# Designs tried in a protein design chat: VHH binders against Glucokinase (glk). Part 34

Target 1, 317 residues: Glucokinase (glk), of Thermotoga maritima (q9x1i0)
Amino acid sequence: MPKLKLIGVDLGGTTFSVGLVSEDGKILKKVTRDTLVENGKEDVIRRIAETILEVSDGEEAPYVGIGSPGSIDRENGIVRFSPNFPDWHNVPLTDELAKRTGKKVFLENDANAFVLGEKWFGAGRGHDHIVALTLGTGIGGGVVTHGYLLTGRDGIGAELGHVVVEPNGPMCNCGTRGCLEAVASATAIRRFLREGYKKYHSSLVYKLAGSPEKADAKHLFDAARQGDRFALMIRDRVVDALARAVAGYIHIFNPEIVIIGGGISRAGEILFGPLREKVVDYIMPSFVGTYEVVASPLVEDAGILGAASIIKERIGG
Below, E stands for the ipSAE of ESMFold2; O stands for the ipSAE of OpenDDE; V2 stands for 0.75 times the mean of E and O plus 0.25 times the DockQ between their complexes.

## First folded at step 18 (VHH; framework vhh_ozoralizumab_d1)

Design m71 (from m62 with S52N; at its last look DockQ between E and O 0.02; V2 from the best seeds 0.00; counts 0 for: pae O 9.8 > 2, placed apart)
Fold by ESMFold2, look of step 18:
Structure m71 (fold): chain B 317 residues (1-317), chain A 123 residues (1-123)
Amino acid sequence: as target 1 above (317 residues)
Amino acid sequence: EVQLVESGGGLVQPGGSLRLSCAASGFIFRWYDMYWVRQAPGKGLEWVSEINTDSGYTKYPDSVKGRFTISRDNAKNTLYLQMNSLRPEDTAVYYCAREDYDESSGEYTFDYRGQGTLVTVSS
């Protein structure tokens, strides 16, 4: 029974995952392995190839999509460099995997893969104008405009996490101050919680976490739901930053939908309720009622589904 | 970029009162803890008061506790210091400061940028 399946590879610095995905977006098999970057690029490539073959054993799955961090030459399937893979300099990843697997391999940047996953399998289906953010360790973003992925002149466009939302605000790893990523990422939240401990050590956040070193976004939002004053102060700052950024995206891209994924998006209405309200404060009146702001329905599946969606984008369906 | 403008200083007799103001601009004032510091003639900088973002936490050294009151108006981007029962020892240039984080040291510090406002307490 020759039904074609999709293979999605979510390549991370700590782990990678390979999924066998039905044409309609169901994950049929999933294998996650440690990336083991320290073993070198040949070992990483070999382990990915072996896992692709394991997941697709006995299946009609001739295509592979890979979402990868870093600078990508998507046309030639090359990872130019990646902060997560220090040994990787112009690695012909798709060719190397094709040789080892016998499959046609497509490569995209992981943030762009996320918006493609939403376009093909998620809340972006049926929309030509999509903005998507993933709120994790950093903040990745992607844009579909007129039905096409926005890549910019050099293929590095849509760095949505680096719009400035707080002038002279917190330092961002990109070297500037006040980026959305520096205020609203999981990393930013952990930093605010560590930095606040001296003054706010009695906050419920620290009781839930057990220590300031373990305090994270989950503890923040759990405490905020219970009315913890310090948790609400941080939540309000995160919401304000997101609202300023989202208002900017609304003005620039006129999207039908703004989709927010990543671990922080699991916070639910303690985040999204105030966010939707605050966005209205920052937009021109003509934009009221023209967009939706929603949590990604893909959540934990977003990486694999985003990677698989590269296949659909490149082959046209 | 960040601007802090102090005002309200002057000459006052011992036992008198003054209210200092600090107008803040160039950053989102309501997200930052704020300080007053002072520099007396021939001495280094001395911390005088601290207030958090929502005024729920204030702190003072023993030298001014009970006599000085810090406050803020986040809608007007203004920090205040009410100084009562002033003493000759309070004579100094007073500065307001934003709490900042030094990435290179990993420590909190304060950042003052204004000219300050001179308070002279003399009989």
Scores: ipSAE 0.492, ipTM 0.802, lowest interface PAE 2.5, mean pLDDT 91
Fold by OpenDDE, look of step 18:
Structure m71 (fold): chain B 317 residues (1-317), chain A 123 residues (1-123)
Amino acid sequence: as target 1 above (317 residues)
Amino acid sequence: EVQLVESGGGLVQPGGSLRLSCAASGFIFRWYDMYWVRQAPGKGLEWVSEINTDSGYTKYPDSVKGRFTISRDNAKNTLYLQMNSLRPEDTAVYYCAREDYDESSGEYTFDYRGQGTLVTVSS
């Protein structure tokens, strides 16, 4: 008899992915499709449901976890609002998918899904106190304390990307200056590179990119590895911002492990080396040695595994 | 570790020619604009040639224009300086240098240069 399998849905504005996952966290099947938000919520939900059925065809997979961007009512399975889904207002996503698939569906914010993925399948395994950050277009975060997901009173807690790390820093989309997201996200890095071209047009970053418009975090870190001064300057700014934030999280949550994922985390030691060193500068002595800062091992699988991990969290593992 | 090693210097008569070489290692050579600079006894560092990466564009000060030619072989990680019609005033230690930024001054500078090779032009 086939063992119980999990279904994870990683919902994004551009694409969504559906995966069939084994109990131990192996992705057995994966399907990625364009979200096509412009087709309307009904079409999107329909296509998600169809994909779930496709991936689970012939399999014993009665549960679905879905990680969604935006404000989520995790108890009732409602997407309250998501910037990437402008027509989604109070959408009962879990009920809609359950009706269409016959499966039990659980909903979490994508950042919470991420930390749960780490808890059950990633670097957080065996830990009860976890702080996780995803560094991509934006910065999301999730916190597990005493084995429990931190959700807050309204289920919108642990917005780790919106802590202020530069009081006079760049304007964040949330309306506040100097948020971590405004300094250390892929979007922020692109902005820095575009702005820096006027002064540093001869930087290796732009040579690698071919144009200032194409310059991104990958080019930045590649140039930094080669000792490009401009690239290192930007890297150091990003590292400082992250270090300040991480230090704050250490002070607040006293985690065993801080896990950083997303596209930016793929930079490797050019980022993490300095980050680990810099964090020590910002933490109280009593916290030295009490934590680890590590890259997420889940990499591209983080979305699906995170979503699948929601099931583990809700039904007890 | 970034290394630049110059060679090819020596004694030459006025009107003579020399070809300097610079072997680069420890970085992706083709990604960087490269320079030759020289320092005569009792004088400051003088820029004598520049070559860019993308276009291969070259620049020279008036003091050496028409006489010196900078070139590079990216496959060999080597920079060259062909010096023709040498003059006594060209006597100096010649350095290979990699372009960098000076954020404090807002000017381009050099973050690495070799040990240099001595060129002596004398009758």
Scores: ipSAE 0.010, ipTM 0.308, lowest interface PAE 9.8, mean pLDDT 92
ESMFold2 (binder alone), look of step 18: mean pLDDT 80; pTM 0.794

Design m72 (from m51 with F110M; at its last look DockQ between E and O 0.80; V2 from the best seeds 0.00; counts 0 for: pae O 3.1 > 2, grease 24.5 > 24.2)
Fold by OpenDDE, look of step 18:
Structure m72 (fold): chain B 317 residues (1-317), chain A 123 residues (1-123)
Amino acid sequence: as target 1 above (317 residues)
Amino acid sequence: EVQLVESGGGLVQPGGSLRLSCAASGFIFRWYDMYWVRQAPGKGLEWVSEISIDSGYTKYPDSVKGRFTISRDNAKNTLYLQMNSLRPEDTAVYYCAREDYDESSGEYTMDYRGQGTLVTVSS
């Protein structure tokens, strides 16, 4: 008899991915499709269900975990609101998918899914106190404390990207100035690069990108590795913001490990080296040596494995 | 709260010199481009100098180019404006301003300014 397998759904505004995952965290099958939000929620849900069935065909995979952006009612399996899904209001996603697939479906927001992925399959394995950040278009966070996912009173806790790290800094989409997301996200970096072009047009960042419009975090960190002054300036700003945030999280959650994933984390030591050093500057002495700051090892698999990990979390491992 | 406090203004004769200072607080000074702007009586706000975060870029309008020099000390959170060869038309209240960017309009703004310091050039 085949071993139990897990289904993970990584739901995004542009694409969604469905994966068949072994109990020990190996992705056996993966299908990525355009979300096509413009087709309406019914079409999207239908296509997700079809993909779940496709990936799980002939397999013993009775459970589905789905990581979704936006505000999630994790207990009732409802997507309350998601900016990337403008027509989704109080969508009973788990019920809809369960009806279509015959499977048990669990829902988490994508940031919580991420930290759960780390807990079960990533760098968080063996730890009960985990802080995780995903650095992409935005910044999401998840927290595990004493082995439990932190959800808060209303299930919307651990919005780690919206702590203020730069007072009177850039305006965040949430309406507050100086949020971590407004300084250290891929979006923020693109903004810095666009804004800086008139003064730093000779920077290697723009040569690598070909134009200021195409300049992004990858170009930034590539230039920084080569010693480009402008690139290093922006990197330092990002690092300082992250360090302040991480220090705060250390003070609040006293984690064993801080895990950073997402596209920005791909920068490697040009980011993490200075970050680790800078965090020490912002923490109380009693916290020195009590934590690790590491890059997520899951990389591109973080979405699927995070989603799949929801199952393990809900059914007891 | 963002605070900018200008100083160094006063009365000076044509051809004279002044050095303005601006003390910045309430934000990370070294991460923002800074400006000097001025407003003469009955006139609108006029930009007179710009400096980048690392002082690697400075810009002046033709009206003050060659006469004014903007500089900054990031360690002291202070912006400076050296004004030489002053002219009566330079008479104005001078403001230190922090650069902001409005993503929606694609324009730079200078919403954060100090109280200003009056510079009067007269014989």
Scores: ipSAE 0.060, ipTM 0.592, lowest interface PAE 3.1, mean pLDDT 93
Fold by ESMFold2, look of step 18:
Structure m72 (fold): chain B 317 residues (1-317), chain A 123 residues (1-123)
Amino acid sequence: as target 1 above (317 residues)
Amino acid sequence: EVQLVESGGGLVQPGGSLRLSCAASGFIFRWYDMYWVRQAPGKGLEWVSEISIDSGYTKYPDSVKGRFTISRDNAKNTLYLQMNSLRPEDTAVYYCAREDYDESSGEYTMDYRGQGTLVTVSS
């Protein structure tokens, strides 16, 4: 029997996307708009609602899942606060969207939505014990244990990007030093590349980018594939940080699969080959062969599919 | 806690040689460029040498170029300074330092915390 269509909203600080998704995870229609946070919360909510109605026009899609950055109260559909939305304090987002769309709306944090998307539509299908990381501007994480999202006592658990992997390492925006995010995020990579220009200006990274200000993870991994010494030095630091963190998650959660998404995961085997090898160096021998480390298959679709998967999680399988 | 322990100093005649060592702990040594700096009596700190994480980049001021050689052993968490053809002007307390980046100023800083090691070049 055919099942309902799903609406997924991937809410970001710069853009938001709304997708109409089949029950098996195919994106049937997608609209992306600038978030325009500076126009105020009413404008953002209105524009999201309009876009929801646009993508669902002519379809039977009574449910919306929305993934949002920041701290959320998932039970009441409230965004408590987010750095991306400085004027948002205890915004009743699901109620506001329900009023404007006539649909039932569910809210989850964007990193948790990512692991749910993997559970329902991605590499996590068929697994009850999943660790997922999204490597972007920051590093988000989510955990499924015994088939259920790990949320912690106050709903803020699984801050996987803030485990310390480098004692007395680079400063993290969270106020500590040496967090995974401070070493392996896209932001961290850009910082290493900008800092390195004075000493390593002959690196292929800067030729590919055209300037140190434009150098990013794509240029890093392209140069590393070509054997560039500086690019490989940074790649090795990123791999070491990820391996230390992943080894910790393996020891703590005993996962069947560790899934890595976000823009950096597009690097492919220049990242994942060394990562899989290095993880073995940091785990107890009893864990060898008990897990997989894979790139997310969802890539560009992960945000919308994660958001849509909230619906499946909340109203049943 | 970051710890840097210098050793190998002493009294040497002009034209002589010394090898300084710096034992590092409390951080992942192989991810940091390292420096030697010195402070002569009555002077401020003077940069003496730097080395990249893979030893592929080294740099020296003209005052020591050709006479001093910086090196590192990442497996032993140790930084070295080989000093040859020593002159009385090289008399100073020598410190090793870890490179750090001060985001507020946008400049590199050198984090030195050891007691240093005294080198005295005198006849």
Scores: ipSAE 0.524, ipTM 0.807, lowest interface PAE 2.2, mean pLDDT 91
ESMFold2 (binder alone), look of step 18: mean pLDDT 80; pTM 0.796

## First folded at step 19 (VHH; framework vhh_ozoralizumab_d1)

Design m73 (from m55 with I53L D100E; at its last look DockQ between E and O 0.79; V2 from the best seeds 0.53)
Fold by OpenDDE, look of step 19:
Structure m73 (fold): chain B 317 residues (1-317), chain A 123 residues (1-123)
Amino acid sequence: as target 1 above (317 residues)
Amino acid sequence: EVQLVESGGGLVQPGGSLRLSCAASGFIFRWYDMYWVRQAPGKGLEWVSEISLDSGYTEYPDSVKGRFTISRDNAKNTLYLQMNSLRPEDTAVYYCAREEYDESSGEYTFDHRGQGTLVTVSS
């Protein structure tokens, strides 16, 4: 008998990806398509269903995991609200997809899907206490404690990007100043670079980018690696913010491992080296040596594998 | 709460010197560009000095260039203004101010300033 395969759906506002995944976490097939939110929720759901059937054609894949941005009712499979899907209000996504595909569908928030991906297929394998952050346009996170996903009373925990790390700092989209997302996201970095051009226009960051408008995290860290003073300064701000947040998570969750993914994590040791050192400055002595801070190994596959991992979490692995 | 507290003002003769200080609290001081601004009687606010977060950049208007020097100690969360060769026209309330960039307008603004310290230059 062929081994059970998993279907993972990484749902985004711009694109969605559907993957066929082996039980051990190998992506066998992958299809990415434009979400086309403007076509309406019915069209989007139809296209997702069609893609699921396409990817799973001729395969034994009875289950689908879907990671979605926004507020999710994970128990009932409902997307309550998502900023990237403005017409989606209380959409029974799992039921709709199940009707169209004949498969059992599970729904999680994309940040929770991420930590589950790490738990089952990534750096979190073999660990029961995991904190995971994804650093991209925004900052999302998930927590596993005692082998269980932390969901909170209403299934909307944890929002790790919205801890305050700079009191009275930059305004976050959530309405609070100084959130981690407002300081350490790709969006935040781009803002810093645009703002900094007036005083630091001679920085290598802008030479690499060609203009302040094009300057992004990649250019920042490339310049930082070459010892650019301005780039290192911004890097240090980002690292300090991350270190404060991570220290808080360490104090709260006492994790074995802190896993950081997303585009920013691709910076490598220019980010992680200083981060590991700085975290020690903010934690109690009793926590020293109790954790690891590592980059996610899943890289571009994090979305699909995270989504697929939802299945393993729900059916018992 | 963001707090900026100026000190060091007083009465001084023309040609004299003063050093102003500003104690900052309630935010991470080292991540912000800081300014000194002043308001003379019957006049609007005038910026008189700018310093970047790491002191790598300073700027002055022509009215005070060569006479005033802005500096900062990030370890002490303190901003300074050394004022030399003071003139009667320098008489004003001096404020330290935090710079904030407004992305929506594309402009820099002062989102916080202190209560000010009075500098009077008179013979």
Scores: ipSAE 0.309, ipTM 0.705, lowest interface PAE 1.9, mean pLDDT 94
Fold by ESMFold2, look of step 19:
Structure m73 (fold): chain B 317 residues (1-317), chain A 123 residues (1-123)
Amino acid sequence: as target 1 above (317 residues)
Amino acid sequence: EVQLVESGGGLVQPGGSLRLSCAASGFIFRWYDMYWVRQAPGKGLEWVSEISLDSGYTEYPDSVKGRFTISRDNAKNTLYLQMNSLRPEDTAVYYCAREEYDESSGEYTFDHRGQGTLVTVSS
């Protein structure tokens, strides 16, 4: 049988990307467009379809995987609701794209697509029990157990970013306090740095950033590597929050590997060294030595590869 | 929920000393900067001292600088205020408070505070 090419669509609120991907995870073509949500859902769907056809021109690529933010009905290919797309209510996305492209289209939530991308193309290869997190503006997560994506009774399981790690801690946009997302996301780090400026303005973080408005996780970790006391205080809080959450996932899912992606994972060992140590403080002894905690290898291509991996998951192999 | 319990207040003569304690629970104490604030009879809240989560930064208004010392023990979840050379104008209910940032005002608030402990400095 001929080797099929895969089409992955990474749908975001600001941009979308379409990639043609080989069976072994090499991106052969990639096109990125502005989403232009304000022009309406018909315009967005049309431009996604046109880009799919552009990327697959001259190729044998009958399948499309699409990762979307928000609440989805994966069985029927429907986007129920997404805050990134305020006019989208029960949009039959896979049917609309299939009509326009002549291809079979599969839909998954973007965080679930991330763990599938790791399973098929990343650090999760060869593993049947995977936990994955993305540490970006928010914190998304996904779980593969017994080789299959964990979706839960209503298809909304594995909201890993919303476990409570700080009782009565910072407010989370989900309406509770102390979620992992409210402490360890890029957004949370920027907030801690902006809020701290009045008191900690002499910190190296602000010298590196040039202003408190520009201070972000990169400046935090650069300053922490140089021993800046304020940067280390915030790094330690982020590490403790992640360790508490990861320990919980280890106890619940007994994973072979915990994969952490997103912009914050680029910090390297200033983050991962202390994290691996701190996780041991929070787990039962029977779990020591049963898992690895690693950075995702798929940073800049994770969205397209995750979306393409939906095809492999749904068709099998 | 957030609980802060002050103790150690009482009646002292001018020039005397007193040590206040604050037991914290319901949150992870070591991640928060902490404050002492006070309210004199018939007056509003007045900031008295602050300490960073690692004790590396402390600050005081001129009215108490050199006389009051804030400290904390993160292992015991306890905040302290040592008050020396007390004056009648130090008479107030003293509260410990957890730092909160108010987005709308751009200022820190003290809404998470205990019930207070009364310090009376009088002959």
Scores: ipSAE 0.573, ipTM 0.828, lowest interface PAE 1.9, mean pLDDT 92
ESMFold2 (binder alone), look of step 19: mean pLDDT 81; pTM 0.799

Design m74 (from m55 with D33E D100E; at its last look DockQ between E and O 0.08; V2 from the best seeds 0.00; counts 0 for: pae O 6.0 > 2, placed apart)
Fold by ESMFold2, look of step 19:
Structure m74 (fold): chain B 317 residues (1-317), chain A 123 residues (1-123)
Amino acid sequence: as target 1 above (317 residues)
Amino acid sequence: EVQLVESGGGLVQPGGSLRLSCAASGFIFRWYEMYWVRQAPGKGLEWVSEISIDSGYTEYPDSVKGRFTISRDNAKNTLYLQMNSLRPEDTAVYYCAREEYDESSGEYTFDHRGQGTLVTVSS
């Protein structure tokens, strides 16, 4: 008799992916499609349902987990609104997908799904106290405390990317100044590189990128590894921002592990070495040695694995 | 709140020297390029000096080049202007300013500046 499989849906603004996942986190089948938001929400939902049925054909997979950007009502399976889907207002996503697939569908915010993916399949395995950040175009975060996802009173807790780390710093898209996201995201790095081009044209960052328009976090960290002074200054600003935020999470949540994923985390030790050192500067001495700061092992499949982990969280393994 | 406090101004004879200081608070000083600007009586603001975050780039207009030296101590959150060979035309209120970049225009602004310190070069 075949074992139950998990279906994870990683819903993005440009593409969505559906994966068939084993109980231990192996992706057995993956289908990625353009989201085609311009065709309307009914078309998007229909195509997600079709893809779910495609990857699960011939398999015992009665459950679907879906990670969505934006604000969600997880109890009722509703996407309240999403920055990637301007026409999506109070969309009953789980009901619509259940109707079309015959499956039980669970919904979670994509950042919360990320920490659940780490809890069930990643570096958080075996830990009851986890803080996780994903460093991408924005910064998402999630917290597991006492073994359970922290959601807050209204289900919108753990907006870790919006703690203020730089007083009177850069404007954040959320409307405040100096949020972690405004300093340490891929978007923030690209902004710093564009701003700096007029004065720092000789930086290796721009040679590696070929133009200031193409300069991004990868070029920054490659240049920093080679000792480029401008790249190191920006890297140090990013590290300082992350360290301030992580120190705050350590003080508030007393985690066993702080997991950092997303594209920026692929920088490796040029980022993580200085980060681990700098965090110590911002924590009370009693917290030294109580936590680890690690890169997420879940790489490019983190979205699907996070989505699949919603199933494990809601119904157990 | 961004706060910049200039000091070190005073009365000096032509050919003399002064060292201006600027204490910065309310922001992370080491992440911002800094400027000195001045305002002579009855005149608008004039750019006097610029220094990069790491002090690796400094720039001056021809009117002060070779006579003025900008520096910074990021550990003390302090900006300095060493002013040598002073002339009567250097008489002005000198302001320390934090660079701010306007993404939409691609231009820099100096709206974050201190109260100023008066330098009088007579006669």
Scores: ipSAE 0.171, ipTM 0.622, lowest interface PAE 5.4, mean pLDDT 90
Fold by OpenDDE, look of step 19:
Structure m74 (fold): chain B 317 residues (1-317), chain A 123 residues (1-123)
Amino acid sequence: as target 1 above (317 residues)
Amino acid sequence: EVQLVESGGGLVQPGGSLRLSCAASGFIFRWYEMYWVRQAPGKGLEWVSEISIDSGYTEYPDSVKGRFTISRDNAKNTLYLQMNSLRPEDTAVYYCAREEYDESSGEYTFDHRGQGTLVTVSS
């Protein structure tokens, strides 16, 4: 008998990806398409359904997991609200897709999907206490404790990007100053670089980027790796912010492993080295040695694998 | 500790010239935008020149454009203001000021200023 295959949908505002995934986490097929939010929710849902059927054609894949940004009702499969989908209000996404595909569909927040991906297919394998952060345009996070996904009373936990790490820091999109997302996201870094150009225009960051408008996290860390003072300054700010947040998570969740993914995590040891060192400065002695901080190994496949992992989580692995 | 110390002020006749200096210490001089600002009796602070220390880029308000020249010596961490064709309305205390971006307000401000040097233009 052929083994059960999983379908993972990584839903984004710009593009969505649908993957056929083996039980052990191998992506067998992958299709990425423009989301085209402007065409309306019905069109988007239709195209997602069609893509699901496409990747699963001729395959035994009765389940679909969807990782979606925004506020999700994971029990009822409803997208309550998503900034990337401004016309989506209380959209019964799982029911709509189920009707169109004939498959059982599960919905999870993309950050929770991420931590589940790590749990089942990534660095979190074999662990029951996991904290995971995705550092991209924004910062999302998920928590597994005692083998269970932390969802909170209303299923909207955990929002790890919205802990305050700089009380008088930059304004976050959530309306609070100094959130981790406002300091350590790719968006935040781009802002720092743009704003810093006037004073630090001679920095290697801008030479690498070609202009302040093009400067991003990649250029920052490349410059930092070469010892550029401005780049290192920004890196240190990002690291300090992350360290403070991670320390908080350590104190709260007592995790075995803290997994960091997303585009920024690709920076490697120029980021993780100082981060590991700095975290120690902010944690109680009793927590020293109780955890490890690692980069996500899932790289660009994190979205699909995260989404697919929702299935494993819901049906028992 | 950041320090800015102005010097070179004095009494001069209309049409005369003065050169002000500002000695900077306690920070990486080349990493900043520096300003000369002045405050006349009974008036608020007015910027009269700006320079990007690293690039050498300068700006002036119309009130002093063509008459004042801001410059710097990076080796000496010193800021200068050459003032030519001085007018009675140029009478003020002149300050050296460091510009810094305030992330909380989203604006550039002067986070440090010296004690100032008095320039008096009178016949």
Scores: ipSAE 0.018, ipTM 0.315, lowest interface PAE 6.0, mean pLDDT 93
ESMFold2 (binder alone), look of step 19: mean pLDDT 80; pTM 0.789

